# VH-VL binders against Uncharacterized protein y4mC, part 6

Target 1, 209 residues: Uncharacterized protein y4mC, of Sinorhizobium fredii (p55562)
Amino acid sequence: EDLSSQQQWPGTPLSRVEALAVLQTLNANLLSNASATLTLDRWCEAHRLAPPGSKIVAKHVQGHDKPANVHIRKLLHVGPNEPIVYRHVRLACGDRILSEADNWYVPARLTAEMNEVLNTTDISFGRAVRSLNFTRTNLTARLLWSPLPEGWDMSAELPVSSSGPLIPPPFLLEHHAVLKLQDGTPFSAVVESYTNNVLDFPAPLLYPQ

## First folded at step 13 (VH-VL)

Design j1 (from g8 with heavy chain N31H)
Fold by ESMFold2, look of step 13:
Structure j1 (fold): chain C 209 residues (1-209), chain A 124 residues (1-124), chain B 108 residues (1-108)
Amino acid sequence: as target 1 above (209 residues)
Amino acid sequence: QLQLQESGPGLVKPSETLSLTCTVSGGSISHRDYYWGWIRQPPGKGLEWIGSIWYSGDTYYNPSLKSRVTISVDTSKNQFSLKLSSVTAADTAVYYCARGYRLFDWASYYFDYWGQGTLVTVSS
Amino acid sequence: SYVLTQPPSVSVAPGQTARITCGGNNIGDKNVHWYQQPPGQAPVVVVYDDSEKPSGIPERFSGSNSGNTATLTISRVEAGDEAVYYCQVWDSSSDHVVFGGGTKLTVL
């Protein structure tokens, strides 16, 4: 699947600063909110990534189970025989896929109703388990692509303008997290990868200083 | 069946750039779960990881080599490549490309398929 | 940088059990992967995530990891098991793959 941005930004230092600022704004919003779906709803609306009134739609990706490994079981505080279910969901705004999410979760720590809806519908994981009032422990949050070189804010040499557009790679952000019940018991390990469609809007209008 | 094949010059002069390409066949390089790796082994010595790349471009490098290494990916050719600059005789090794599987995070990162390896000699 | 320590060699009689160790500070908190490299061949993974085995690896290969030591155990050793064995982890403090120095298994 080609996940390249359909809206191209100029290949200038200004556009690179704007791209970094926009990406880190999204990153901060995601990290400060338990609901990635709610954050992406607002992102989609604010940047007109779909017709007005569009909401994030979850699309369950079926057919390729990825069994939990020993490390995931350690993160979830379960032994080798505890059932763990894998679920892969894409979050879309209109026809733009904004993220891929992988969940490994412990069904015994959910209600029967939650497990039923997760097994029978495309619902996003966070919406299905919302009534747990879960917390999120972020393990890593990584820019998979940096529009500016390390040290750009500390006198590092900035890139020169190019004649071609800025070309973001297919994925820009990756988060690893553990979702926990209110008593601190972990119940899901999550990987979230955010596509370049999160930048599929015109570069902000700014004036140089 | 999945196969990885290293290609490139077997002889490189000191101070020049070593350049290798790994061609992946029997499977797609564009897969979310794989970081594609370069590992080298000097004659009679152990394995040394050089770096790994995801098809979207995210890259990790061995800190001891990071200033001299560039790994890149060309998804249209189903290939990934290694450039190692300013080589010396110490860079003489068998160079392997490998598929690295990452299920959740890096704790579980291991190499499940390896190329045959190619000897690169650095000699004047 | 994180260091993995392996004995340079282990010798074992055919039919006996070989134990190859991989030492590291709190290695039990990491996931350890093991590779077999027969003479003149590329490495192949024989154990991953401490104790998991890829398809096609005989049941006589097993792994364990606790405290400061991970161990690859090969029961009923055969001549075909002669190889160099490497352990490997990820070091999250510096974001890199670390291999042990390798252990040459000799079947006498």
Scores: ipSAE 0.716, ipTM 0.871, lowest interface PAE 1.5, mean pLDDT 90
Fold by OpenDDE, fold request of step 20:
Structure j1 (fold): chain C 209 residues (1-209), chain A 124 residues (1-124), chain B 108 residues (1-108)
Amino acid sequence: as target 1 above (209 residues)
Amino acid sequence: QLQLQESGPGLVKPSETLSLTCTVSGGSISHRDYYWGWIRQPPGKGLEWIGSIWYSGDTYYNPSLKSRVTISVDTSKNQFSLKLSSVTAADTAVYYCARGYRLFDWASYYFDYWGQGTLVTVSS
Amino acid sequence: SYVLTQPPSVSVAPGQTARITCGGNNIGDKNVHWYQQPPGQAPVVVVYDDSEKPSGIPERFSGSNSGNTATLTISRVEAGDEAVYYCQVWDSSSDHVVFGGGTKLTVL
């Protein structure tokens, strides 16, 4: 991603705290809700990352197929011969890609209509299967970039104030999860990588800085 | 056609910092599926994982080496580097850089491409 | 810390079947990967995710994993198979890549 068009956060200690607070808020929201898509809808609107009324849309990523391995099949409680479909998408809020996701799912555990839209459209997975009222089991959640070092709250050495802006890496969060039907049957395993575009809004103005 | 090549001094004095660079060619390090790793092998001994890095900068380190290890990545150069501080004779080894592939989570993490390795000797 | 245990050496005559074991607590719940390291060379993956094989690896190589033991099986062993073989897993409790001690396969 090109940072030249991205909103710049100051490289001040306060701005770093703000960035961390914002990231952890997003992280908490993602972990507290079953659908990443719906969470990002709200995030997009709240931070005005796209025109009012905009919704998250999925964009299929072209590339090599990633067949499910034995580990994924175990997570999904399926045998070696059960069909599993792989989808690779980027979730967009307007012109901003907010996340990239790999999704393995068991089509036999979805409705025919769900499979049809998943196979023929760029609908986000969360929207496609929303009517299932599925639950989400989070396996891992990792902050890939911390504006402040671990232990910063306990007298750890802090980064020197910079006259330049913060430069976050391309991805800031990563989640692994399993989606389950209401009866507890798993039907999808998903990897979600959240881009630095989740911070692509003006830094909060707290003075003095 | 992917190739990894280790480079750096083959001799390091005790208490100094071992520094190596891995240059990747034939493919970009900027890919979500790969955590790029350093593995070492003392003479006549087995393999020991040092750490791995994602192109986003996310790192995992061997707990036994964590306090002395720093792995970094330079996407503009398609390189990643290893620094090991306060070296002793016990750090003498062939050092390999490798591409680690991760399909879903870390359960499937394995190294599918390796450099040829470079011997680093710690000696006065 | 999680530990993988391999026999130090295995000997087999040409044309016979070699079996190299990798022991670990509940290793069957993990994905085991195997590397071949010929003398003086870098390791090469020969089996990954318990039983999958990369392109170019002979059909003579196979892997299995159950309970507390993973096994690399090399059928119709050839002189060129002589190498040190390492098993490897990821330990999620410590976020650690763990290698076995290696098994030297000698072709008699």
Scores: ipSAE 0.899, ipTM 0.945, lowest interface PAE 0.5, mean pLDDT 95
Fold by OpenDDE, fold request of step 20:
Structure j1 (fold): chain C 209 residues (1-209), chain A 124 residues (1-124), chain B 108 residues (1-108)
Amino acid sequence: as target 1 above (209 residues)
Amino acid sequence: QLQLQESGPGLVKPSETLSLTCTVSGGSISHRDYYWGWIRQPPGKGLEWIGSIWYSGDTYYNPSLKSRVTISVDTSKNQFSLKLSSVTAADTAVYYCARGYRLFDWASYYFDYWGQGTLVTVSS
Amino acid sequence: SYVLTQPPSVSVAPGQTARITCGGNNIGDKNVHWYQQPPGQAPVVVVYDDSEKPSGIPERFSGSNSGNTATLTISRVEAGDEAVYYCQVWDSSSDHVVFGGGTKLTVL
């Protein structure tokens, strides 16, 4: 990704701590809510990543189909012949792509209306199936980039302050989860990769420094 | 057609650092579905996973080698590299780089493309 | 650590069926992958996700996985099938790619 237009965080120890704190806050919010879409709505608003009133929209990614494998079918409690739909999207807040998601879902376990909007619009999955009041089981959650090394809080060697900015990689967080109906029936498996655009706002200014 | 090619010195002295590079051609390493791996095979022995790296820099290492292993990626060169420090004769092996495919979490993680392998001998 | 156990060797006559087992605790709950390594060559995946086959792999190759045993089955074995076969899983408890010890298939 082209980072030339992104906000740059200083490469200072304080800024690294701030970045870690912000990322872990986002991570915690994502893990504590069933809908990533709604979490990102709030994130966008709170950090002014788009004009006021903006909502997360899904942008379909064209490409190759990714059929569900035996593992996904096991997770979804379906047999080898049950139809599963693959949906690949990028979730956008204004002009910023905040995440990329792969979603496998069982259309037979959704309403006809939900299937229709998922097939014909750029509505996010979480928003489309919101009325199900679904629950989320997080299988894996990983910080893909840490501004500070492991053990930084226990006297580990810390990066030396540099005059240059922090350069996050393209993706900072990754989540794998299963979405379930109220009765516990799984209906979707999702992979979410969160981009460095989640940090595309001015670095916090803390006083005193 | 995707191809992987290992490169680096075939001879390393004990206590030194083994350094290899995998050059990927026919496809980009910058893809969400792949964790690029290093696997080694001592002469006449089985396969041993060393570690894997995502193009964004996320890494997983074999616990038995973690303290000595560093895997890095250079997306601009479409390469990823292996460093193994403090080598001994036990590190003599054919080293393979491979593309690891991961559809959903790690349960179905497997290596679908392999390099031809390069022999690295640890000897004084 | 999670361990995969394979027999060191299996021998079959041409045209017969070879079965190579891979044992592991509750391996049926994992996805097992199989690699073929001809002498002096790099490994090639022949079965992934228990029973799926990459394009170009003959239909003679098949996989199954249940309980504590995964099995690679090679029907109508040919001389060209002589190789060492490895099973592989991911161990989520240790975040570790685990290979079996390999099984040398000899075609008599």
Scores: ipSAE 0.878, ipTM 0.939, lowest interface PAE 0.6, mean pLDDT 95
Fold by OpenDDE, look of step 19:
Formats: sequence, C-alpha cells, structure tokens
Structure j1 (fold): chain C 209 residues (1-209), chain A 124 residues (1-124), chain B 108 residues (1-108)
Amino acid sequence: as target 1 above (209 residues)
Amino acid sequence: QLQLQESGPGLVKPSETLSLTCTVSGGSISHRDYYWGWIRQPPGKGLEWIGSIWYSGDTYYNPSLKSRVTISVDTSKNQFSLKLSSVTAADTAVYYCARGYRLFDWASYYFDYWGQGTLVTVSS
Amino acid sequence: SYVLTQPPSVSVAPGQTARITCGGNNIGDKNVHWYQQPPGQAPVVVVYDDSEKPSGIPERFSGSNSGNTATLTISRVEAGDEAVYYCQVWDSSSDHVVFGGGTKLTVL
C-alpha cells in the first residue's frame, strides 16, 4: 500500500492534540453507527477527501482467502459445515483508501440479491445489506496510533515540538464487530482497519501562525 | 518460506539491559494479521510469553514483565526487537521470537512460526 | 491471572494413544492451541483453535476442548513424538498469552 502524497500535519503539541481529537471523533462516530460505510461517506464529504457527491466504494482485494475459524463460527452461531464467505475489500473515498475490511458472512442469511451484488460489484458490504436494518455489536475498538503519549493529560512528558510533520502509521484504528439481523441472528463478522488517509486533510489552524 | 532469526549478545551482566533483535525473512513484517512476539524459556522450564507487537507499534506485554520490557519494530529492516531492563539471573533463558497469528479479535491468537531461539545468560 | 494446568509427564508405549490434558477455568469457552517441542528445538504448533491442524501435521494428532479441560490426543504414538507439549490460550481479561506448564511425553 502506497500512502504517499498525504497532507502533512505539523509535529507540534497542538497538532498532536488536534489529531487525537479528530481520530477520537471518527472513532466515536464509527462506534455509534451500524454502518461504517455510511459513517465514512459523511467523513469523506465533511473533510473534502473526494469530489462532491462521491460515495464510498469497495475495491476487492483478490488473491487470498481467510477461512472462518472456530471463533468466527461461534460468533455467527453456525456449525462447521455452514458456508461462510470471506470478502476482503478496501473502502475508497475517491482515490483515497480510508479502510481495509475483512468480512465473513453467512450467505444463507442474506437475500439472493444481496449475495449477487456482493459477488459481482464494488458495493460496500454495509450498503449492500442496508435494507436489513441490521445492528452492530462492537467487540473490540482499538486506537492503533496515539499522537500523544499515555498519561499526557496528567504528568507524562509531552513530545517536543518538531519542525517535521507527524508520521502516523498506515493504520490508525481497528474495529472488530458482529452484524445482526433484526431478530438478533448474527450474519457477519467484520474486521475494519482504518488508514491514515482519514486524516488526509489540512490540519486545523486554531491560532494565527 | 518465512524465517525468523534471533540475534544479540548471549551474555548480559546483572542490572543491565538485555537487547535482542529478530530478523524476519521470506515475508513482510507489515501485515494486519500478525503480531510479532517474544517468548522465553529458562533452562529446564516452560514457556513464558514476554510480549507482542504489531507493525504499527501497538504492543502487548506480559503484566509480570511490563515494567521492564520494551518491544519495537523496524519495518524498514523487517525486524523487531526486545529490550529487557534490570536483568537478574532469573532472566537467563532461551529467547524465541515468533509470529503470532490473529484472524479475528483475540479469541484465537497463536504462534505459527518460531525462530530457533538464542540463549541469553545473565552473569557477572 | 488465568492459569493452565498440565500433568508434568505422560508415558505411552509405541502404537498406543497418548492423551495430554490442559485444565483451565471454563477453558471450553476459549480456543486452545498446542505446541510440540522436541528436545533442544523450538516449539511448533500441532493443533490450533481446539481441533484444527496445520498443514504437515499428521492425522494422528487431534484436539478437543470442553468444560474445564482441553485434550491433545496422539494416536499410534511413534518414537518421534517424544517431546514436551504445551497448551496455550489468550486471556482477554488481562490481554495475556498464557502457556501451560508443559507435559513431557515419553515413548516407552
């Protein structure tokens, strides 16, 4: 993954606070909504990460398979022989990949139409199954990158101001979740990794510089 | 074929810092599915997990060693490292680096590839 | 802290079946992994996710997990199976990899 030509955030204490605030805002939005796709649609628009009217599309990653393990099958309440489909995609906002997702789902618990579009188009999973009015149970939510050290709000030493930009890792957030039908039946398990492209916009200027 | 190789001094003095590096070949350390770990084994004893790191720098440590352990990753060199401070004779062990596989959540996390291990002796 | 308990040793004659247990509180709700460590060698995973086997592992190796006990079963034991076997889990309450104490399998 080439994440070059990104917007540069300054390596100042203020920008670190701003970055953390922005990330936690995104994190909160993702955790409070059932569909990551819709959340990213709004994020993309709000931060002008793509031309107006752009929507998140799923770019399929081919060439490998990740069979469901015993844990995934338990989460989905299926036996060892129930078919589970693995779908690996990168969610794109224009030319920016905002997230990478592994989705394991039970095709028998979706409609034939949903299965068809999932197999043949670049529609995101959340958008494809939107009509299910599904709920999301978040199992794990991790902040993979903190611009500030642990305890920064107390007595921890803060990083010195640098003339260089912040250098975030490729992924900043990771979510694990289960999607459920209205009756509570699970039909998908998902791993979502959110890239540093979610911050690929000009750093906020709160003070004259 | 993936290979892991431990390197570092085999002898460390008490109170000093043990430093090891694991060099990964045959595969990239930068992968979502893997957490790269250190496990040690005192002579004639069992296995003890020290900690694991993702290529992003996200770390998990054994609570009993957390205050003394630092694991880091260098993606440019395809390496990850272990530092264990304030060592004593109790830290004498064969140290293994290993690739940890985690597909979903943490319910299934195990080590599918191991280095051959390197003996580190703490002695004055 | 979560603890895994293994018998220190198990002995079996060639051709017989060896069973190595791993005890833990509600271990059946966890996924247990097993490692084989021959003398002087690094461990190698032989069973993961309770009962799954990596490629290259003989069918003689199998695993089960329920209640408070996970079991590694080695059928038709061979001299080459002599090793120390470790069970392992992830403890989510402490974000901790936990190993059992290891069981030395002796082939008589």
Scores: ipSAE 0.565, ipTM 0.843, lowest interface PAE 1.1, mean pLDDT 93

Design j1 (from g8 with heavy chain N31H)
Fold by ESMFold2, fold request of step 20:
Structure j1 (fold): chain C 209 residues (1-209), chain A 124 residues (1-124), chain B 108 residues (1-108)
Amino acid sequence: as target 1 above (209 residues)
Amino acid sequence: QLQLQESGPGLVKPSETLSLTCTVSGGSISHRDYYWGWIRQPPGKGLEWIGSIWYSGDTYYNPSLKSRVTISVDTSKNQFSLKLSSVTAADTAVYYCARGYRLFDWASYYFDYWGQGTLVTVSS
Amino acid sequence: SYVLTQPPSVSVAPGQTARITCGGNNIGDKNVHWYQQPPGQAPVVVVYDDSEKPSGIPERFSGSNSGNTATLTISRVEAGDEAVYYCQVWDSSSDHVVFGGGTKLTVL
């Protein structure tokens, strides 16, 4: 099957370099900010992925529990009996789902009000806990797909132009992180996977304007 | 009721490419939490992981085999496949496909369902 | 790369307790998974994440992991437990699934 987004980039070496540069720009922006939601707000506006003024909307995915394991508990500095809640949300820019986020968090490290809104609304995790002024420790950042082969900047052969468009797979980027209180206490372990909709705009214009 | 079934030629000539397909039934290959794996076992020997693939295409390979192996997925057929190039007699083994569960990260990655296995013999 | 060491064989009388070890440097910091492979059959997971059991695995199977040793314990061993048992971890240094060499459990 054809896994392309609605906006199809040419399958040329130039377009592949552009796609990698754009993807790594998003990657760097996400890694340099504590809030993926705020980063995606800016991305959505910059690339006109929705009408002007649109904000990222969280869509809480219900019905699937994924209990924390020993490794998650070690990351969160909690013992085997500390309650941990799992929460799965999709972050959307208009009708475009940009990411899937999985969150394992320690309710005892949040206020009662924060827990109430997390339990009863679709709010994004980062927005619900923003008043904690939390920090983010990035554990891993992986390109799930690269438009250029490994070693492209050295001795690897570059792809030749093709008549077909560049076809990104459904997911392009994955991050693992731990969110921490101001005193360094971890309170959430998060996995964030970013869809090919992050490239759903025309290829950049690379000649003089 | 999930089932995994390996299929492909049981005999491959040296220097050729070994090709196997795993067909998944009773469940969807397109699931966020699963990396689908290939594991082999030479006769009378232990298990060796070959690699694992996510339905979106992200793939991990055993470093010792990486230069010769390609794993791919076809979501429309609910299948994933193994190609191992330039085979020798050392590649004779039972080949298993398996469903691997990854919760948060790779520390907890394990195989919760296995195919029955298929013997591939490399011989002239 | 990371090495897991298992004894080649363990023999126990029916009704007794079998202990199958999996040795590795600082293995207590890893999550260990255990597979049972009966003769001529595919492996099946019997313990994951050190001590968790899939649905349908008898309560007499248990696992532990600390220091340099993980252990699969099978109490009240039955003839049907005769199989090769493998331990498995993830080696983060090379992004690699590692299996132990396997332990043949013989029920006398």
Scores: ipSAE 0.705, ipTM 0.870, lowest interface PAE 1.5, mean pLDDT 90
Fold by ESMFold2, look of step 18:
Structure j1 (fold): chain C 209 residues (1-209), chain A 124 residues (1-124), chain B 108 residues (1-108)
Amino acid sequence: as target 1 above (209 residues)
Amino acid sequence: QLQLQESGPGLVKPSETLSLTCTVSGGSISHRDYYWGWIRQPPGKGLEWIGSIWYSGDTYYNPSLKSRVTISVDTSKNQFSLKLSSVTAADTAVYYCARGYRLFDWASYYFDYWGQGTLVTVSS
Amino acid sequence: SYVLTQPPSVSVAPGQTARITCGGNNIGDKNVHWYQQPPGQAPVVVVYDDSEKPSGIPERFSGSNSGNTATLTISRVEAGDEAVYYCQVWDSSSDHVVFGGGTKLTVL
């Protein structure tokens, strides 16, 4: 159960605007950087989600294979017989799981050392392949939850304050992307889902709550 | 063994709200790879997707029904539900709930387990 | 929105091969899923991702997809294959599931 979270945002229009602004700041940072892990390192530090100096720790989730389909093979520019490996990790800042990440990648496009580390450790995909200086092509980015209704930014009317806290669902943001070598060759198709723990810090103090 | 069972009234009056619940047993609704769907089939006609929901609340709706449909999930009861407002005789159909599997993106979205279906008749 | 076109019916003799088509603009660029619906029963997926089969689906069921046509092929047709068959895709332009109109397979 997620009852360990100590931070609840008020259910006010101001808090909802702040939550959306914070969530979209994370979204923009993730979309503008090739490495989600490095972005989350900064996020964790900036929002004190763990003791100072803490870095994102990955946990490899094993025991379930999800073979690539024809669409993933098209995205990766490979034929039906090219080996593709599936890898699922959770990214954590201290005790807080911030994201679930799935990668379908082409081992032949990585070094032998990268493949060995990916096969034998919990390392995050982005850290393992960092020396490729890879780029990221974002396919989709979706808010799985918005604190404000559609059209809020064009309407004078904001939601009425509630007496209860803002209650984010378990997942807030989802990205689909392709990671590419410097020459544009794709090597990983990735889906990343970000948990409500990314907002587990006090609301910005702009007004008394 | 995974089972999906639709429940709700079999008769609804015009202009009222159709409400159905799907109870999932033999497996958890709280699974990141599944969007849970509602599909309907008018008697003697084809299948029409109504919408799908992820256990975290993300939803997709058939554009033709979106203004009248709400799908919700209750993970504590392992259930998801359909509300279709302002019904007419055209909404008479067998309503199925189904588990939809999504690999990577939506291109691979298909329904691998279906409920038995429940007939809902809209008549005055 | 995206349209899938299926013939309303197909008739074949027992032991012969049935081919059920699903037409769509550039459907070969999509992943096509196929459902069998026997009379009075819920649909069951028989092919997904163009050509993959769930456990328990006989080898005589197969799928292909190229150009503007996806095809479900049932070789050595049996009386028990008599059902309505639906194709299905995801339409990414409007984010929704599209079903074909269904093809009634009759085994003479």
Scores: ipSAE 0.729, ipTM 0.877, lowest interface PAE 1.3, mean pLDDT 91

